# Designs tried in a protein design chat: VHH binders against TRIO and F-actin-binding protein (TRIOBP). Part 1

No score or structure here was measured in a lab: all are predicted.

Target 1, 110 residues: TRIO and F-actin-binding protein (TRIOBP), of Homo sapiens (Human) (q9h2d6r1778to1887)
Amino acid sequence: LNFKKGWMSILDEPGEPPSPSLTTTSTSQWKKHWFVLTDSSLKYYRDSTAEEADELDGEIDLRSCTDVTEYAVQRNYGFQIHTKDAVYTLSAMTSGIRRNWIEALRKTVR
Below, numbering starts at 1 at the first letter of every chain, in headers, positions and changes, except where a header shows other numbers; antibody chains are not in Kabat numbers.
ipSAE, averaged over its two directions, is called F for ESMFold2-Fast, E for ESMFold2 and O for OpenDDE. V2 adds 0.75 times the mean of E and O to 0.25 times the DockQ between the complexes of E and O.
[cut] marks letters that were taken out.
The coordinates of atoms that the task and the answers printed are left out; those that the model quotes come from them. Centres of patches stay.

## First folded at step 9 (VHH; framework vhh_gefurulimab)

Design s01 (from h6 with T99R)
Fold by ESMFold2-Fast, scan of step 9:
Structure s01 (fold): chain B 110 residues (1-110), chain A 123 residues (1-123)
Amino acid sequence: as target 1 above (110 residues)
Amino acid sequence: EVQLVESGGGLVKPGGSLRLSCAASGFTFSRYAAAWFRQAPGKEREFVSAIYSGGSTTYADSVKGRFTISRDNAKNSLYLQMNSLRAEDTAVYYCARDRKVTGSEYLEYFDYWGQGTLVTVSS
């Protein structure tokens, strides 16, 4: 099965290239969410109570996912979910958490 | 000792209904997600439905609209209400516990399983 849940951070501005200035990194753009992996999407909530109430903060359609890759970020261990429409940048607290999220997501991508 | 015990399986005619129960013991049931899986003769085990610790639910496309998963944390119990049963629903049904999340554990792996209960849908 491909069910997975956990805390991760996501960058608010998907698909936008970073500023060429390396000194203007804004950590306030990173939002910590409770992520839930389903058969066809990656959903995220403010916390697990919001999941119970089905109060979505966002959703990534994995049916349009083309690739999942490691990506260096200033905040912990980053990776990207590439879709036909956008690129989502996420960050996990440990390299192990990142590895396992990438593995789970890749199992959903054909 | 962690234990999951299914009950409620039986023989039912197509179009009928059946309610499965899963009794959990040896852990704090309310803090875990739980799921139902099934295995038909000669086939691989497949996902049926899951319910998260907070109560949100997920269903396989083949059962969506016909089956309802629920839980009663005070009774440490998980349920599966099966309506509009079809011959292809014939299988051994298993209750499973998702691994507890402490911020760095995986929930995609189920660490404890029940022994299963047989559901036969036939005329």
Scores: ipSAE 0.000, ipTM 0.108, lowest interface PAE 17.3, mean pLDDT 76

Design s02 (from h6 with T99Y)
Fold by ESMFold2-Fast, scan of step 9:
Formats: structure tokens, C-alpha cells, sequence
Structure s02 (fold): chain B 110 residues (1-110), chain A 123 residues (1-123)
């Protein structure tokens, strides 16, 4: 019923901020994916064509989600999805997009 | 306590097949991406294959088409089916849990590792 889709970035390196002094390749820690919210998981793909082919880049099991909170990041508007086993850091392009994603995720979590 | 225990290694002839298993315990296996890495004698540890929590897979170019990674969440187990084995596949194979659930080939994303299982391909 409550599906949401959109472009966001996910932090692909644990806790390592970009090093803006010398190389721009350190920004590669943020990976842009096409995210698809279902009733039980948040799936992400290289793009919407990969979604149609069901070629996953990753998946977050929302049944284990304990909290969804805003999180300050160096890249746009960040938030975290906390699960019993891991924490995922994501970034949305605008504060409004972040607010909408957090709201949708919190509605999925019991 | 998180534990990963590999099994299934052994001596096999070139062109042969072998299936490795990894038994996970102490955490909800289904929520993590998991991977196989290997380390050949005198070489660095290298990525072999990863499987995401959702079942999507990725492979190193050197093993693509020959190896198949799979998981059985009901048994908390990870598998690596190795076919058409070559002498250069000789290595200790390690099972690893992916902290970020990304299926990344990067060593730093893995917070727990098994002890390894030796695979020797020799005629």
C-alpha cells in the first residue's frame, strides 16, 4: 500500500568523512541509489531500470528497525535508520525530501 | 557472541568442484550481507563474492561464471559453490559479515570474520 520511491545517497564507508584538501575521490563514500520503500524493507538499486529488472544493490530490513532520526552529515540532509543489528546513514537532496522519507519510514515501523 | 564458522575446504583436482559452508550464530543472519574472501599463499586477502540481505549477488571477475554464492536464512548459513576449480583458486577462504549490509568488496565494511577453511587445487 504505502510505497515510496526516490533518489538518495547512502554512506558506503564507516564513519570516514570526505577529505576536501587534496582529492575529490574521497566523496565516493556517498553512493547515490534509487530507493524503493515497501511494507517490510527499504530496497535500493543503481537506477529505476535496475528496479524493473529486480537487480538489488542493497536492502534494509525494516522489521528490525528501532528508530529513524535526523543526523547531521556533510552531504545535504542526513538521517539514520537504526536496526537491532546495524545503523544506516542516508542523505536526501532537500530537507523536505528527508522529512517525507523519515515520515514514511516511521509509519512502516510499528 | 557473533560467530562465523567455515567448513568444506579440502584438496581437489583442477576442473573439480567443492562447496563451502559458513554457519552464523549470535546475530540475526538474515539482516546482514555476507561475503567470501580468500587469501592465497604470500598474497593479500581478496574479495571473492558477496550476497545482500535481499539475495542480490556480486562476484569478483576472476570467479564470475564458476562460483555461486547463496544463503539459507532459515539455517543461518552462507554457501559458496565452486566449479571448474583452477590451481590459482588455492587459498584459505573466509566468511565475513558485512557491517553496512552493502555487499561491498571493501575489507573495512566487515566487522566479523570466520577462522578460514583451506582449499587446495592440485593434481
Amino acid sequence: as target 1 above (110 residues)
Amino acid sequence: EVQLVESGGGLVKPGGSLRLSCAASGFTFSRYAAAWFRQAPGKEREFVSAIYSGGSTTYADSVKGRFTISRDNAKNSLYLQMNSLRAEDTAVYYCARDYKVTGSEYLEYFDYWGQGTLVTVSS
Scores: ipSAE 0.000, ipTM 0.105, lowest interface PAE 17.4, mean pLDDT 78

Design s03 (from h6 with T99Q)
Fold by ESMFold2-Fast, scan of step 9:
Structure s03 (fold): chain B 110 residues (1-110), chain A 123 residues (1-123)
Amino acid sequence: as target 1 above (110 residues)
Amino acid sequence: EVQLVESGGGLVKPGGSLRLSCAASGFTFSRYAAAWFRQAPGKEREFVSAIYSGGSTTYADSVKGRFTISRDNAKNSLYLQMNSLRAEDTAVYYCARDQKVTGSEYLEYFDYWGQGTLVTVSS
């Protein structure tokens, strides 16, 4: 259905502060979020507790979405959400999870 | 029950080699990314290497060119080939399952951990 939830990663833009967490180094630009699909937007949160508190980290307006396509990343199963002004690159844990997200997202566009 | 069990640790001289193994059970290993972390005495746990379900790999700068991570999905196993070992590589090595993210080396993203295997590099 249109109300889908789950963990995925989204690719950050280069403007983020580069400093790693206290004890681990990371060369990855990927950021994990808890994603929630509604009929008009894809919202993402730090975790499911933040969703209950309605503390958004970000939101993709699906009403401006023009396409949703598979996008090869060498780090699991990538896809892109194309909007009028931006392209968002996401990655899912399995090909099945990616397929389900793409199908759900495409139901909310044109 | 999800389990990760490391093996292959031991004592080696500087310049030596070791191959670590991690046996996974209780889940479909091929659908998950997996990683190696290590913790030296009195130090924080640090990232070593990760391999994603699709086979791409990442390495910490300190081990790149010396260590090789690999997986065998048919055997539900993760490996770390360690070459040109240094005294600074002395640590307990842990394998971990990345359930909640793809491509991240950040420690908080890993939901199951093995018990660890000790690697000592000393003359």
Scores: ipSAE 0.000, ipTM 0.112, lowest interface PAE 14.6, mean pLDDT 76

Design s04 (from h6 with T99W)
Fold by ESMFold2-Fast, scan of step 9:
Structure s04 (fold): chain B 110 residues (1-110), chain A 123 residues (1-123)
Amino acid sequence: as target 1 above (110 residues)
Amino acid sequence: EVQLVESGGGLVKPGGSLRLSCAASGFTFSRYAAAWFRQAPGKEREFVSAIYSGGSTTYADSVKGRFTISRDNAKNSLYLQMNSLRAEDTAVYYCARDWKVTGSEYLEYFDYWGQGTLVTVSS
């Protein structure tokens, strides 16, 4: 019902608390993944072939999702998924793609 | 040298059809996802459709049911079959190769783009 798929980027580490990887010698860890939305989770893979093989890179449990909001990032169209345990920062290629993802994800918000 | 070259654009009447082609060279095409984007005069670049190395496809809502993306790995080619064309489909159409390397600071989703082919839908 809530199924959606597409390419987006995600910060490697959750935003709360701040990532300790950002030091004087480190850079931001944005990673591109193939995202698959189901009714209970947002799963992400290296690519669609990895999805077919069920080789997960990661997963966000949407049953704990409290809010989904637009979030300004330096390039492309950012948004955040707030859960009870963490905040995930993502970026979509276009404003339309971001709008569609936010709408789909908000159906999981309590 | 990685290259993507589009062809097949032209002038067509509303309700007509066009088939766009994209010729890939300089890399193993079958290992990469590929996509079509478009940009109308005075507008931002818009995602149209993508096809992944495994054959899965995705479409923008505005073209779903009218456009069909396909690939021929033996010919290193990407295609977009456009049916039931509307004035709103008028744009320069670009093919693009998926960016596979992770860990970059850049938010670049596609690392190589073609030069574009113009599609004009007018009476």
Scores: ipSAE 0.000, ipTM 0.147, lowest interface PAE 13.5, mean pLDDT 77

Design s05 (from h6 with T99S)
Fold by ESMFold2-Fast, scan of step 9:
Structure s05 (fold): chain B 110 residues (1-110), chain A 123 residues (1-123)
Amino acid sequence: as target 1 above (110 residues)
Amino acid sequence: EVQLVESGGGLVKPGGSLRLSCAASGFTFSRYAAAWFRQAPGKEREFVSAIYSGGSTTYADSVKGRFTISRDNAKNSLYLQMNSLRAEDTAVYYCARDSKVTGSEYLEYFDYWGQGTLVTVSS
């Protein structure tokens, strides 16, 4: 069953984002998605209607996840999902939302 | 042109209150989600609060119960009422407009920012 759902942004290209600054962080690299956490993966959709239809935009395989950590970004509250194959950088709207996602992801990885 | 201008910052003692204002020109706030951010010297920009075009609001955990975001469509202005201020609230506060018109509990990108207003909380 699904453990957690919500809106977040993900960096299109895995890697380190630019240093924080006072200028707007609007960039074509960040993509907004509706995220759904399952027992084995973090799936993301264009919106909740696409989730109901199971029309994926992307998926992170949590079975290969090695760590989940807070990560400084210019856009809101960032964190990273480290896997054997890649590092995914995500951004949550508030520090509380980020904390809750990191906790949920860490429980799933174990 | 689109412009955002903040005001209302100042020096206040711990436990005090301030109300920040953000006046918009070149667009109407009622059509956009808008947010307050802050940045202390040497620190990253931090989300504070947002109001969506439909009127729902969200707050960072650090300010929940103390700060209230609102807008006045007649004055085309965004406000942040700050109560029970702490030394940790010392920062330059910025208002920002989300790039997309939305009524959902969702923020896309911030395409316009104000110049900032300094809030100092000290004895």
Scores: ipSAE 0.000, ipTM 0.145, lowest interface PAE 14.1, mean pLDDT 76

Design s06 (from h6 with T99H)
Fold by ESMFold2-Fast, scan of step 9:
Structure s06 (fold): chain B 110 residues (1-110), chain A 123 residues (1-123)
Amino acid sequence: as target 1 above (110 residues)
Amino acid sequence: EVQLVESGGGLVKPGGSLRLSCAASGFTFSRYAAAWFRQAPGKEREFVSAIYSGGSTTYADSVKGRFTISRDNAKNSLYLQMNSLRAEDTAVYYCARDHKVTGSEYLEYFDYWGQGTLVTVSS
């Protein structure tokens, strides 16, 4: 049922990226979560035990996803999931892990 | 309290050899796929080698024929034997555990990492 799982980090607050001409001084909090990719959503949990107990920390609805792009501005191995309602910024632990997540997400959106 | 502790890094001359060790606690290596990664200054972390729970191994093209990954189940340790070292092998080396208990031939997701051990290859 579940297609892909792994540890990644996500920015606490999704939103529109600021204009490059503006210098924003707000610091964002990166949180490590256990991510689970399904056919319709990317769910994240505190850890794999929380997944087993179905204790969800958050969820990104991939049915509203418009694009998935690399984004290395704030962290190495970063990428963004663009949806109709928000932009989610995530970070993987290696370039290979990021590449594989982007590929899987693009297949799901497609 | 899962922990991975690397050791064995140091300064070596080009053409030399070095063996890295990674001691695990809080889990058993024989049940997990495990990998070595490295990160050179100013570069992204790159995959070096992996060993799967069944004992099969895989290597990055840059290290094939020079590096050998192995494990010792009795010592619950992972090793990287590095031969014919080159200046471009200079990096901090990390050991990592795959998140799946067994069986993945694709090391996509690591849930625990060691602190790293520095390897310098220079004159």
Scores: ipSAE 0.000, ipTM 0.113, lowest interface PAE 16.6, mean pLDDT 75

Design s07 (from h6 with T99K K100T)
Fold by ESMFold2-Fast, scan of step 9:
Structure s07 (fold): chain B 110 residues (1-110), chain A 123 residues (1-123)
Amino acid sequence: as target 1 above (110 residues)
Amino acid sequence: EVQLVESGGGLVKPGGSLRLSCAASGFTFSRYAAAWFRQAPGKEREFVSAIYSGGSTTYADSVKGRFTISRDNAKNSLYLQMNSLRAEDTAVYYCARDKTVTGSEYLEYFDYWGQGTLVTVSS
């Protein structure tokens, strides 16, 4: 069952770099994807055509989700999905879209 | 020159209907996602609805079931059919272009906006 779909961006963040001069991933990069929320996962695709072909760019397992919180980012409507293994930083187009995604995500992990 | 021009706004009674149009020019409209936003006096700009290049649509909960977004790529036009209008729908409605990521992995926000069209729902 799909609960919600929409365009959002996800931060390709390597985490806190130990030495920026020694890594090629010192610059965080935002990537825009088509997100599809189900009862157990948040899947993301390059676009809706990729969704139809089931060509995943990535997937967040919501069954391992511990928290969903607003997160301050540079002029983005940011929020984070915390799982036991990783933290995902996302950005929505508006504050209202962010609120709706956070509410939907919290319901699927409760 | 990229340009978006809204039309169709006006005064309507509660329960009435209006159809907004957005004429796009200066770019290949069919390659971009497009959206409607609105802003009431003293409030933040609010998302209303979006339609991406593949045709899928998204609606804000406040308008779902009442508003329908559509596009006509041959006419370079975006539409918003608004039914069962409420006083709370009173706002300036804006058409916006959002870049669809087809080859780039970079984030692109809404980069072009129309000037807006006023919708007043009043008895």
Scores: ipSAE 0.000, ipTM 0.164, lowest interface PAE 14.1, mean pLDDT 76

Design s08 (from h6 with Y106F)
Fold by ESMFold2-Fast, scan of step 9:
Structure s08 (fold): chain B 110 residues (1-110), chain A 123 residues (1-123)
Amino acid sequence: as target 1 above (110 residues)
Amino acid sequence: EVQLVESGGGLVKPGGSLRLSCAASGFTFSRYAAAWFRQAPGKEREFVSAIYSGGSTTYADSVKGRFTISRDNAKNSLYLQMNSLRAEDTAVYYCARDTKVTGSEFLEYFDYWGQGTLVTVSS
């Protein structure tokens, strides 16, 4: 099995307009989750204990994935998972972690 | 006040083992995620492994099955057990603390770093 696991952040509610700040900045739109890559989906949980209980926060169906690309974000090292239904924006803590996730995802998608 | 101090680096032969330690002080260690990074000569700094406040762990593909990260919150310490060492593991190893925004769940960045400890895998 080609499973990969790790902490990353995902931009909450794709399609929601940005909430600019004139005096302060907020990070509330980014949510940190424990991600688990399977052969058909990328699942994310509150933490690894929630994974053991199979208590999902969300899931990206990789069978509908069309592309995985690097994407510049203000939070660390971003990339996007493009599906037929939506575009998911994620952020990894280093360029190496991003590279490893993109490579693993592309092996699943074609 | 916030400090991270690595120890345990040294010269080992290929196939050998080494255990790195990181002593944290000046903050409540148990509330933070911590990670190991490394930098080999002529290369960029790369992620090795992380352990989160709840005990969840993650590893770079290059070290999975060989390295084990752990923590001891009572001793404010982070560890990296390195087995089956290879010449390509030669690097300066750094421990780091992540930042949380006012109790936020968000992964911000690693804001404090140790000075590093050299690991050399050679004859």
Scores: ipSAE 0.000, ipTM 0.127, lowest interface PAE 16.9, mean pLDDT 76

Design s09 (from h6 with Y106W)
Fold by ESMFold2-Fast, scan of step 9:
Structure s09 (fold): chain B 110 residues (1-110), chain A 123 residues (1-123)
Amino acid sequence: as target 1 above (110 residues)
Amino acid sequence: EVQLVESGGGLVKPGGSLRLSCAASGFTFSRYAAAWFRQAPGKEREFVSAIYSGGSTTYADSVKGRFTISRDNAKNSLYLQMNSLRAEDTAVYYCARDTKVTGSEWLEYFDYWGQGTLVTVSS
């Protein structure tokens, strides 16, 4: 279907996006996970072995997703998943990886 | 005992090509993901390209379409073919091994680094 998997980082506390004037580079705020996209959610794990064992670190409910947009971050290529409850800020290794994730996420959101 | 040694750096003109090599020893190279990073004077090390143990590859946006990463497990070697070189590609290039055999391309997940090889692109 719309399955996609890969390594990305997520800001450890989801919330409203910070003001651009308050943007700070901090690697300690970012958590690297193995992300798995399904029809209804974006799940993330410690690594692909944890995925096989179904040991979740977290999950974003895409049924409540309202938008997926590029977002400037200090490290690599950022984007945000906007939901009714929160905004999740993620970072992909390359511009291409970010583009592919945004496309896949937008296809899942209706 | 674990060692990574880069070679192939040099001076080239814009539009030229170079092939970098990284010789690995002291571990089973075929089981690890490996990557190329670079560092320009006064800047932090940045990701260039990675290749997973299974052969899948990733590239930084700035080099996509111009650089090709490859590996030869029989020779315990990693390569970076650099085409259409630009002045902005001038940097010391480093070979690195992934700590977890997981294909992570982030700086903090690499346990062994080579000494680096200088690439200078100028007219």
Scores: ipSAE 0.000, ipTM 0.138, lowest interface PAE 14.1, mean pLDDT 77

Design s13 (from h6 with Y106L)
Fold by ESMFold2-Fast, scan of step 9:
Structure s13 (fold): chain B 110 residues (1-110), chain A 123 residues (1-123)
Amino acid sequence: as target 1 above (110 residues)
Amino acid sequence: EVQLVESGGGLVKPGGSLRLSCAASGFTFSRYAAAWFRQAPGKEREFVSAIYSGGSTTYADSVKGRFTISRDNAKNSLYLQMNSLRAEDTAVYYCARDTKVTGSELLEYFDYWGQGTLVTVSS
């Protein structure tokens, strides 16, 4: 199984200490994006139309990837992409989709 | 009894079109993501396209722009419209359903597969 594109959610990395109040809890931490796997990176877009226009929302450099692991602590079907510089937390629609993404990512890093 | 039955395979000339169907029974089709895979003789099974329960779709780069996956939940059916067919599209095409663990709703892998339908593209 080798999904190259699909919808997934990514967790915004907390840059500031969590402080539950009306001024600090205004934004959702999980954002849904259209993900596209390439030979060197995992790119994500608002939707497939944005992909056609090459309007990136973000990109994970897989050349610096050290590991890809299941991570169910924050959400079901979660997994993490560990890079030299950062850890990205994502969640797939299903456990099977998560497995396919992990396998495709590990083959790319190989 | 969960079943997936493919149909619509056949012989077609390069540049032609073919529509595959997959009839699902024994479960609530609308709650599951479903996918098409293919396997050419002597090669491993290759992902072709998937459609999530919510309707979003994904395609392998080799078929993007030529194939269109769709579903009809009222008819418990999955479809693959194949246009601009090439010799390298020759394969047995399989319909698959995401697994769903009873009680937990965890989808671990594709748990049910059809028997396949042969598509031959030659001139």
Scores: ipSAE 0.000, ipTM 0.108, lowest interface PAE 16.9, mean pLDDT 73

Design s14 (from h6 with Y106H)
Fold by ESMFold2-Fast, scan of step 9:
Parts: C-alpha cells; sequence; structure tokens
Structure s14 (fold): chain B 110 residues (1-110), chain A 123 residues (1-123)
C-alpha cells in the first residue's frame, strides 16, 4: 500500500540535531528524487524505474517522526520532517504539492 | 517519443521584452501541467513559472508582475512573455512537462525537459 508518490528535492541530510542550524540552504545541495510514501516510511529513488527495480537511494523512517512543518527555502516550497535523530529538509514544486505531502505525512505518523 | 523544444531566446537590452516558445510533441499536451525553469551561469536550475492543465498559474517571486506564462493546447505550445528584463534574468530557459494534474493538490513532478534556449540581458 503506497499512499502518495511524486518528484521532490531533498537537501543533504543536516546530521543529528541541533547541528541543522549550521546547514546552508544553497541550491547546489538539492537532489531531485522520486518519492514514495508507505505506511511506515518515505522512500526515495532516482526515478520511477528505479522504484520498480527496488533500487533505493534513501529512506526516512516515519515511525520516529515527531513533526512535519513548512520551512522557508530558496528552492520552491520547503518543509521539514523532524525525527528523533535527524531533520530532513525537502522542497516541492508548488504550495499545493507541499500541502498535500505534509497532510499525507502527518496522517502516516499518527 | 515525448519532446519539448524551446525557441525565442536571444540578446536584449535591460528593460526590453522577449517571448519564449516551447513546442510539445509525442503526448497529449492539454492533459499536463507545464513549466518554465532557468539556469544562470554557475548556478542551479530555478523555477520560473508553471501553468496547470486547468489554466491556473504560479510564478516565482522574482518574476511576478513581469513575466506571463500561457499555453495554446491546439498548437501544443507553451509560452513565456518576459517584460521589463533585467541583467539578473540572463539564463538558459527550459520548458518542462509535469505529470498529469489530478486536481491542484495532487500534482506530480516534472518528468521531461527541453534542451533550453539562451536569454542574455546586457547593454
Amino acid sequence: as target 1 above (110 residues)
Amino acid sequence: EVQLVESGGGLVKPGGSLRLSCAASGFTFSRYAAAWFRQAPGKEREFVSAIYSGGSTTYADSVKGRFTISRDNAKNSLYLQMNSLRAEDTAVYYCARDTKVTGSEHLEYFDYWGQGTLVTVSS
């Protein structure tokens, strides 16, 4: 059961909190991936063909997620997934895409 | 095969105007959202403007009020009217196809890109 799929960009992981305060928001650090939301994780792939082949680029464990919030970035419409161990910064192409991802993620972490 | 081909780039003076075109082929253009992106020398690609299959538009803050995106579904074409051009608008401009829009909230990301057209704004 996959709840949502789509293209987004993710900033290189900032490391363990509170080190994210030192992370730059340079556009050169953004990486575009095909994201797949499941009931327990947000997985990302190079593209949808890589998803079909199950060739994972990365994964965010949503069972450890504490919050999902909008976050101002220089690249389109940003938001953050806060976990007990790290903070992930993502960017969606439109405010509507961002709103839908935040809503879907918040439903998954309940 | 899906193809997007940009045209209309060129050299213009600051304060000038330019109209970019993007010709789409190999898919039903009217069913997809489409967008313009740009890449300035030494920088990453940035979003400029998008138009959804239903006609709604969105713009980057840096171009609001100066640029206008439009589409002609009968001609399978996307346009960008650029007014009041600034040196900061100098970039290669790319058109891109978004996956099918299924309502304003369920939009998927861009899967095909054109090769770009160069816009130079200089005196």
Scores: ipSAE 0.000, ipTM 0.099, lowest interface PAE 17.3, mean pLDDT 75

Design s15 (from h6 with Y106Q)
Fold by ESMFold2-Fast, scan of step 9:
Structure s15 (fold): chain B 110 residues (1-110), chain A 123 residues (1-123)
Amino acid sequence: as target 1 above (110 residues)
Amino acid sequence: EVQLVESGGGLVKPGGSLRLSCAASGFTFSRYAAAWFRQAPGKEREFVSAIYSGGSTTYADSVKGRFTISRDNAKNSLYLQMNSLRAEDTAVYYCARDTKVTGSEQLEYFDYWGQGTLVTVSS
């Protein structure tokens, strides 16, 4: 029963899983969303009012999550959620917020 | 392991006062940020106030000057003193613990919550 909510940014196009010969470079901009962690998914909304209205901007299925790792980005404190199908790049406002999210995500996916 | 239990809710008239308590077990409040949230029927959960491990506090604009958050490390308890209560303060009040909280920006990073205590402000 893990529960967590907060503002973070996400790169608007998820990348392919990392490979030595491939790049995950995207020209897409960072988008700020209100994130809600449940026991099976990470949902994100335009704001907390959209959460109340159940108007999802997106959702990451944590049952397919393989890893959660810190990832250097130019926007504050980055990390990635690796799934079987995609890699999602997120950014938190502080290193402490990032640490807390990574710990919560790792507990939820296992 | 970690448990939070709220108490002190009740029915009060507008302009009245109440003091809410939150008793913790399985951890010590002095090491964590802790907060009060509230939820009115059919509404989203709203941030009310927080106290950081260092002792600094923050308040939602709707309660500034009327509510005071405090903690007693010896009793391992968190408190919310509510003065000059208004009808719009009617809600279930929740106690929460996390290592991080960010004031009026509506950032919530809480992993442990209490069951809530009902506050009704009515004539």
Scores: ipSAE 0.000, ipTM 0.094, lowest interface PAE 14.3, mean pLDDT 74

Design s16 (from h6 with L107M)
Fold by ESMFold2-Fast, scan of step 9:
Parts: sequence; structure tokens; C-alpha cells
Structure s16 (fold): chain B 110 residues (1-110), chain A 123 residues (1-123)
Amino acid sequence: as target 1 above (110 residues)
Amino acid sequence: EVQLVESGGGLVKPGGSLRLSCAASGFTFSRYAAAWFRQAPGKEREFVSAIYSGGSTTYADSVKGRFTISRDNAKNSLYLQMNSLRAEDTAVYYCARDTKVTGSEYMEYFDYWGQGTLVTVSS
């Protein structure tokens, strides 16, 4: 049961900088993905064709989700998915898209 | 043929730092999420940190702010930079391949595991 699908961005940790030093911090990067919400997870793909081929870029386990909240970001309309183990920062193109995603995700939270 | 081999473990004093490495082979590393777990003597194996193919990371509360997970897809390698080490960080550290599930502490999503590297934090 897929509850919602659409394009959004997720904030990735910066890759290793050109310097081999792991103490060097770089600017966080936003990555755009095709997101698919199920009753147990939020899966994301390079695009909808990758979804049809089941080629995942990543997946957030919603069974550990504790909250979903709006979160101010520099890039469009941000929100966070809080899990027991981590906080994921996402961005939607419009405030309406963000509201719809938060509502759909909250229905999945235990 | 899928293999994960950890290295970099050792003895370190409290407050010290260590960098663990995990060398992946036998599969396209860039397409998988990867994670670090640890197991202290007499305790259950616990989740430490994960990084998925897109680069997003997750951390257990006990290590957040002290440990940094990273990957180098060109070198098929996973890393864990451990700072401000404490006696309770003493454990065998394992790297694991994930089926692309992030934020999960559930071991059933990890299909391949390394043999582990021992980290001892002691004065």
C-alpha cells in the first residue's frame, strides 16, 4: 500500500572533501529524489523509472518514527522526520506539498 | 564473494581518537547503505551509525556528536571517525551492508557482516 509519491530533496552529509582530513567540514548538500511512502517506510529513488525497477537510493524506516515537524531551511519548505535513531531533514517545493507530506507521514507514525 | 573487512581498531586512552575503516569487495559498494555496529563483552550487538548510498547519515544517541561516519565509493570503503572516546565505547566494531534501509537498528536488514575489529578504551 503506497500512500503518497513525489519529488523532494533530502539533506545529505557532505562527501569527503578533496583534503583527506576527516576533521574538515564542508557545506551540506541537498539531493533530489523520487519518494514513495508505504505503511512501514519512506523509500526514495533517482526517479520514477528507478522505482519501477526497484533500484533504491535509500529508505527511512518509519517503524522508529517518533515525530514529523516543520523545520526552517534555506532551500524551499523544510521538515524533519524524527526517528528513535536519527533526524532526517527534507525539503518540498511548496508549502502545500510539505503540508501534504507531513500529514501522510503522521498517519504512518505509531 | 561479498566481503567486508574492518581495520583500525586498537587501544586508546579516554578522550582519544581512532579511525576505523571497512574495505568492501565483491559487489557495487556505491549502491548499498552501510553501517557500523558494536558489541561490548557480555552485551547485545548495538547500532552505532549508518550511511546510505546518497550520503545521508544516522547515529545512535550514545555516539552522536562524537563519531562521524563517511564513505568513499571510489575506494569501496566505509569509515568511522571516533572522537572523545570513553571506556563504554570499548567493543568489537562491525561493518555491515544494508539493503538500503536507513534509520533502522534492525539486524535483519543487514545481509553481510565483517568479522569485526576490537577497540579498547582504557587508561
Scores: ipSAE 0.000, ipTM 0.116, lowest interface PAE 16.8, mean pLDDT 77

Design s17 (from h6 with L107F)
Fold by ESMFold2-Fast, scan of step 9:
Structure s17 (fold): chain B 110 residues (1-110), chain A 123 residues (1-123)
Amino acid sequence: as target 1 above (110 residues)
Amino acid sequence: EVQLVESGGGLVKPGGSLRLSCAASGFTFSRYAAAWFRQAPGKEREFVSAIYSGGSTTYADSVKGRFTISRDNAKNSLYLQMNSLRAEDTAVYYCARDTKVTGSEYFEYFDYWGQGTLVTVSS
């Protein structure tokens, strides 16, 4: 029931995001995707047409999610999805978009 | 029934300007988040700009300072003013509406799309 879709950016490598002093690496590492929130996962695609074709670029298993928190990044408004095996760093275009994604994600994993 | 119809695309030289329009029927833009997306030949569809029911706007880094999104409630239309156009701006531009009215719960779900309008920036 808690479905949400939208454009966001994600760091190529799960783990810790680059520090603010590593500006050049932060720009090359961020990839923009069309994100789709489902009851059990956060899936991401090249665009909404790829979503219709079910051509995944990646997926975060929310059933293993332990926490969702705001996280300062150089690129717009960052937050992290912590799972048992990895930490995913994402960036939303506005603080409002970030707040609503965090709320939706927390509601989904509850 | 929700319907979105884009217009205003065309051929323009680098450095030129174009204004895209999106006419809505079956709803009013003032109550919904709305956005412009584009898809260049052989590339993924990408976000360009959005305007939310509260009036806040967002822009992709590639168009900040050059493009301006706006609404005209009397004409029930969404616009994209494109200035200082570059060859890299060549794409089919799509108008999109959020599936749900912005309220106590905010959604960035864009499910209602127009047919697209072609913008070619070439000398």
Scores: ipSAE 0.000, ipTM 0.119, lowest interface PAE 15.3, mean pLDDT 75

